VH-VL binders against MKRN2 opposite strand protein (MKRN2OS). Designs and how they scored, part 7

Target 1, 223 residues: MKRN2 opposite strand protein (MKRN2OS), of Homo sapiens (Human) (h3bpm6)
Amino acid sequence: MHCAEAGKALIKFNHCEKYIYSFSVPQCCPLCQQDLGSRKLEDAPVSIANPFTNGHQEKCSFLLRPTQGTFLREYDGRSDLHVGITNTNGVVYNYSAHGVQRDGEGWEESISIPLLQPNMYGMMEQWDKYLEDFSTSGAWLPHRYEDNHHNCYSYALTFINCVLMAEGRQQLDKGEFTEKYVVPRTRLASKFITLYRAIREHGFYVTDCPQQQAQPPEGGGLC

## First folded at step 22 (VH-VL)

Design E4 (from C5 with heavy chain S55T)
Fold by OpenDDE, last read:
Structure E4 (fold): chain C 223 residues (1-223), chain A 124 residues (1-124), chain B 112 residues (1-112)
Amino acid sequence: as target 1 above (223 residues)
Amino acid sequence: QVQLVQSGAEVKKPGATVKISCKVSGYTFTDYYMHWVQQAPGKGLEWMGYINPNTGYTKYDPKFQGRVTITADTSTDTAYMELSSLRSEDTAVYYCARGGTYDWYEGDNAFDYWGQGTLVTVSS
Amino acid sequence: DIVMTQSPDSLAVSLGERATINCKSSQSVLYSDNNKNYLAWYQQKPGQPPKLLIYWASTRESGVPDRFSGSGSGTDFTLTISSLQAEDVAVYYCQQYYDYWTFGQGTKLEQL
């Protein structure tokens, strides 16, 4: 049963001077049991987008998934992530001790980082060739796999850097790439996982509304 | 300073071919895409196509497909636009414009620098 | 193809007054991944090439006066000149660069 749940957004709404998160807007507030039907526009529910996507639907993207289990179910925030690159058809190229694999499934719940903008037609047309040529190089043979230095991440990053170089762009080191592109996505994912699991367990999750710091009244200058 | 300098005005007969050059300076030619834009007299701007000077990849608007050829000479930092089978309707100012680079997140594809334009007159 | 439609086709504004030009795209030019609108505004004076004013719908190009501002998202965009100057008389174009490159038909701004 492919977890159709991975694509559902969460709902955030305000009530009882709290932010309440749920899978859907309940009829009654879970805190005070008041009917939520007559909402002010100011209290309109906000959808929190699911940060996880089906990696096989993400073209020309950098993908992250747990090595074991799924983000929403088993991922503990510390487990190793597996990394891959998608082609234009949603095949995920990834490197392991078994060499470069081309997965047509298994990435249905992934964090994705698009590596092309919608208007990058030229790169899109060449992407599959670049990725295949790169992946068939002797650099990524199984016996060259090393957990610390020559792994799934280095494979993906090296490919990205090859593309950057080919396009006359500055290459990124592991730290730069991670901090700039991976960390923001994983942070969002982590927050979502926390909310999702809490809602799953309790039916809802509650947080404090950030107090609008009352801007001190601009002192009426005595004319 | 970034500069795009185009070749001078051209007068052509119907059915002829025109080739316009756009020489760039002040930046690395291969780092940016080069676009060509047509503007008929008193009319709006119309995108014709672009080239990635680094790879030679080109894309054209379907309106010009089959008649337009965009090329780049990296040795001279010059882009070219060739328009064949000229018609009276092709009488226009043609602009080269720098627009965009490969960047999946922050890259802008707006046309930040333009050539001065080249008038092509197609007359019998 | 994304069609860009400007309104009005022409506008006459007095010096010092606000000028507003609208641009609509037939499809959204907002990219969800980076939350940027792939929209630019250009100014073109007679006999000159277009000049970039605004990109990403609201980011002013370097050297562009503060009186120029861009706003909007998705399909509806606006260029505003807060106080019209004599040198602002020109034709203005919006452009999307989300899916290829297409321009609006232009808006002629004249001085009253």
Scores: ipSAE 0.641, ipTM 0.854, lowest interface PAE 0.9, mean pLDDT 92
Fold by ESMFold2, last read:
Structure E4 (fold): chain C 223 residues (1-223), chain A 124 residues (1-124), chain B 112 residues (1-112)
Amino acid sequence: as target 1 above (223 residues)
Amino acid sequence: QVQLVQSGAEVKKPGATVKISCKVSGYTFTDYYMHWVQQAPGKGLEWMGYINPNTGYTKYDPKFQGRVTITADTSTDTAYMELSSLRSEDTAVYYCARGGTYDWYEGDNAFDYWGQGTLVTVSS
Amino acid sequence: DIVMTQSPDSLAVSLGERATINCKSSQSVLYSDNNKNYLAWYQQKPGQPPKLLIYWASTRESGVPDRFSGSGSGTDFTLTISSLQAEDVAVYYCQQYYDYWTFGQGTKLEQL
C-alpha cells in the first residue's frame, strides 16, 4: 500500500498558561479538557515552519540529509549525514565511494542552503555545465573517496569555492561554512524533530507560557 | 577617520584617456570593495563598476564595459579608474565609494563612505 | 536589470512639516533567505558627494538624525523626514544593491 509521507504542519497555541504544540487545534485542551471549538482561544494559533524541504525542487543549493533513512522518522541525531549540490533541474550531485551520483530522487526531506546569493545570479546560466565538468574530473573517481578528507562534504565545499572564486568572493573553509550556515540549520532541525516526535507519540507537547498580565487579587479595581 | 581622497579636476579632449586616483586611509583597504560612480552635471548617479582590491577582481556596468578599467595598488592603498575614448557626454563628476565585504553571505552593501569627487571636463 | 523610479521628481515642504519620498523597483529587492531588502537612501547637497542615510531599507546609518526613517519591502519603499529642517534641503536618491547597483533618478526636496 502506498502511504503519503508524513510532514504535517505544527501549530502552537496558548491555553492554561502553557504553550501547547500539536498538528492541529484539538477539540479539547489536552491539559484541562475544556472545549476549544468555536473560537475559544485567546490568540490565534501560530504555524511552526518546517525546516525541511524537497531538495529536488531546490536549485543551485547545498543539501543535507541522513545517509540512511529520513530526518523525521529515522534520524537519531548521531548518524552520518550526506550532502549534495542541486543543479538547476533539481538533480542532486553527490560524491560517495561509488563516485559522483546524479540523483533524481531520495532527497525529498532535506535541509537546503541556497548557494547563489544576491549579485551572483549571473552564474545560473553556466551552473549546470560547471557542476558537470567539475564532477567528471579525475579528483572524484570512486577509488579516491576517503571518509575523513576526500568525501561528500569536501566535494560540495570544493565546488562552492570554485563558484566563489569565479565571482570574486572570499573562500570558505570547512569550519567556517559548517559553523555559520550548517549548524544553525541542523539545530533548528533537531528541535523540530524532537517536537514533531513528541507530538506524534503523545498527541501534543507543552512548555511554560510567560504571564502577560498579572490578575489582581479577588475584587480588583480599575486603575 | 575613514577617508577617500581623489585626485584633482581634469580637462580632456574627445578621444583622450583620464585616470583618477582614490587614496584610502582609516581602514584596511583590502577588506572592502571599491566602487566608482558617475554623475553628469545636473543628473543622477550611475554605477560604473568595482574592484576587490585584495584580488584585483573587477565587475563593470555594461554601459562602460570596454572603456573603463579599475585597478588597485595595495602598497599605497590607492584605487584607480581609467576611462578611455572620452566623449563630451563623459563630462561628469566621478566618485569612488566604499562598498561591502567579499563575504558570500550578506557581503554586498550600500556605499557608506565616498570620495570628494573629481570633475572631468571633455571639450574641444 | 532593476530600474528604480522615485516619486515625486521634486517636492516643496515647509519647515517642521513631514516630507515623504517614494521609490519603486521594477523587481523585488527582498532576499527571502535573510529577509532583508537590498535598498538604500542617500542625501546629496550641492557640491558634495552623496551621504548614506538608510540601508537595508530601514536601518539608519550612524550619525543620521532620528527624523529620517525608511520603510517598505519588496518593490515599494518610502523615505520619511518627520519634521523638515533647513539643512535637509537636498536631492535624495534611492539605490538597490540586490542585482548590480542602480539608483533612482533623484527627488529634489525644497523648502517652501
Scores: ipSAE 0.594, ipTM 0.800, lowest interface PAE 1.5, mean pLDDT 89
Fold by OpenDDE, fold request of step 26:
Structure E4 (fold): chain C 223 residues (1-223), chain A 124 residues (1-124), chain B 112 residues (1-112)
Amino acid sequence: as target 1 above (223 residues)
Amino acid sequence: QVQLVQSGAEVKKPGATVKISCKVSGYTFTDYYMHWVQQAPGKGLEWMGYINPNTGYTKYDPKFQGRVTITADTSTDTAYMELSSLRSEDTAVYYCARGGTYDWYEGDNAFDYWGQGTLVTVSS
Amino acid sequence: DIVMTQSPDSLAVSLGERATINCKSSQSVLYSDNNKNYLAWYQQKPGQPPKLLIYWASTRESGVPDRFSGSGSGTDFTLTISSLQAEDVAVYYCQQYYDYWTFGQGTKLEQL
C-alpha cells in the first residue's frame, strides 16, 4: 500500500506568536485552543511542498531513494542512497552489483532532479535509446561494480556527462553535481522529514521562528 | 561580438525552392540552437523550426513540416533553411535566431541574437 | 499549441508616460521544478529584426534599459515601459518557449 501520504504537502501557519506545522490547518490552535477560522490574509497558511515524488512519474530525471525503506519512514539520514535515471516512460535505470536494472516500481518515494526542461524535445525523443545504449555498454556489467568508484552514482553521473558532452556542454564532476543539484534537494527533504515525523507523532510541530533549511543529512553514503 | 549574417533577398516563382543561409560569428556555433522565424509583411512572428548543430536534430512547426529543411554546417558555422514548394503566402522576411542550449537547470530558449532577415518574394 | 494573445493590438502613449502591454497564454508556461516562466518579450522596429528585451518573464536582457520590466506568472504577463522614450516606438511581441515556440500577435506602440 504505497502510502498516499507521500504526496501531501505540509501546512505552516502562525499563531500564538509561533509557527505551527501540521498536515492541515486545524480548526483550533493546538497551543491555545482558539479558533483559527477567521484569519486575516496576512496570516494565511503557507503550504510546504512535499519534496518527494513518485519517481516513476518523473520522466528523464535523476532520482534518489534510500537503499532501504523510505525517506519518510525508515531513513535515518545516514543510510546509503540509491540513484537512478528515469526514461520517458518512468522506468528507472539504476546500477548495482547485479548490473543495470530497469525498475518499473520501487521508486514511489524519491527525490527527483529533472534532467530535461519542458522544451527539450530533441533529447526527449532520443532519451530512451540513449539511456538504453549507455546502459547496455560493457562498462556497467555486474563484475565491474565497485562500491567506492563504480557504483549507482557514477552510473548516473556518467550518463549525465555523456549527455552533456553530446550536447557540447561542460561535464560535471561528482562534487559539483552533488553540491549544485543534490544537496539543495536533500536539505529540503531532510527538513521535510523532520517536520513530517514530528507532526505524525504529535499532530503538530511548533517553532519560534521560521525554520531555516536543515543541513543535509550527514553521512548518507552514495551507493 | 555575436553576429548572425543571413544571405540576401530572394525572388522566386511559385513551386520553387529557396535556401537561406545564416552565418554565425562571435560564439561557438554548436553551443546554441538555431531557430528560423517567418514574418509575413505587416504580420507577426511565426516559428518555423530549429536545429541543434551538435547533433543535427531538427524540429519543425507543423505548418511548415514537409516543406522546410533546416541544416547546419559546423565547418563553416552556417545554418541553412530551405523552403520548398513556395507559394505567394511564403512571401516574408525570414530570420535566423540563436536560441538556447541544453541545460536542464539554467538554460533558456529565448532568442537572444537574430539575423538581419532575408526577404523572400514569391511572385508569378 | 500554446496560443499567445496580446492586448492591446495597438497603444498610443505620450512621451514620459507608462506603457503597459499584456500577454496571455492559453496554458501555464510556469515550470514547477525551477519556478520559471518560459516567457520572453521582444521589441521590433521597422526594418529590423526583433530584439530580446525580457526572458524568464522578468529578467531583463543585457543592455536593455531599466525602464523596461516584465512581470506576471503562469498565464498572465505584462511588459511595462515606465517612461516612454521616442526610441521605444516599435512592435512588441511576447513569446512562450515552454512548449515549442509561439508568439503573440504583437502590439504596436506609437507615440501620442
Scores: ipSAE 0.610, ipTM 0.840, lowest interface PAE 1.0, mean pLDDT 92
Fold by OpenDDE, last read:
Structure E4 (fold): chain C 223 residues (1-223), chain A 124 residues (1-124), chain B 112 residues (1-112)
Amino acid sequence: as target 1 above (223 residues)
Amino acid sequence: QVQLVQSGAEVKKPGATVKISCKVSGYTFTDYYMHWVQQAPGKGLEWMGYINPNTGYTKYDPKFQGRVTITADTSTDTAYMELSSLRSEDTAVYYCARGGTYDWYEGDNAFDYWGQGTLVTVSS
Amino acid sequence: DIVMTQSPDSLAVSLGERATINCKSSQSVLYSDNNKNYLAWYQQKPGQPPKLLIYWASTRESGVPDRFSGSGSGTDFTLTISSLQAEDVAVYYCQQYYDYWTFGQGTKLEQL
């Protein structure tokens, strides 16, 4: 069983009136054992992108990872997530009871939210300084850590809000930021994890094709 | 209504410096970047540089680097473009244009509003 | 620098007919994270500043007539005027804003 290396896309293909998910397109359908070689273009396999990235390759981004283990292996969907902010060199700034850490490793499987668009050169040039100045402030000392209100998430959000303020933008509250930027990505990640684990365990995962609801016959207008 | 109003036409000698103003109204000046674009007669558009009026950060096209200076006066909602060491090739219409803001998700960086343009003629 | 190349350089179209202008970028202007193309189209009439028509390759600017549409992704883009009007006679420019800001050379649209 080729352990699909963490980071590969999943494949979705249609056969037996089902959607079948796998790490790669098999030679034969796992359901009916028919050869999958003669596929119509309409039945071309679809790649499902891996939502997880190497956080150290994601510049100027908000990152999420499990506090323990990885999303694909150990994460149970309920465990606490750890949050960080990357600088321009992929160093992850994160806040815990130990204070602000600067990680050069450990975020290889993360959910990323870029905080800069392409062509934001001014912000990119100032980003590392902003992040360092922010992180060295007395606000983020170890003894000030509190699980409920002064934690890894508040650190990242406060930094983001500092950047927004510096750029004359409206600040975001935790709820707004979470709903708008975090939840969509975590939902996608959750779906991917489910598929990935099922495939890892069974070799494939099968779902029903949404029945094209037969458009009710256009009722012939009685002339 | 958003308006960008530029200063009037200029006639300069080679080697001189020109300074063009762009006064904005109808929006918060510091919320958007201000760009400058050159257009030589009968030619296309060429980006020169921009400023973040809020921070004063500027970036210039390498072609104009060392000769162009973009500034912003937030007290008067006015952006300025200064071009030094003028050459005959600098004869052009210069436009200020509003273009984008810091927004990592929904920000549009296209130039949605333009000044009327300022003709600069460089002649001996 | 990303080079923008328009085609054709000039186009003559009859009133009511479709006009199509192409723009090619030397590299992709598609950002993978948001799946947006950092491409805009402008209209410039004689003696006037450019006017934004389309941004994000296909989003029409407010107040722009429905006859204007943008399409394409990555490196190849198209501006379409479905039914040419007399007021559409202008020079059209594509612009990328993915890596700095660069314009195409422009396409002159004339009425036949």
Scores: ipSAE 0.669, ipTM 0.860, lowest interface PAE 0.9, mean pLDDT 93

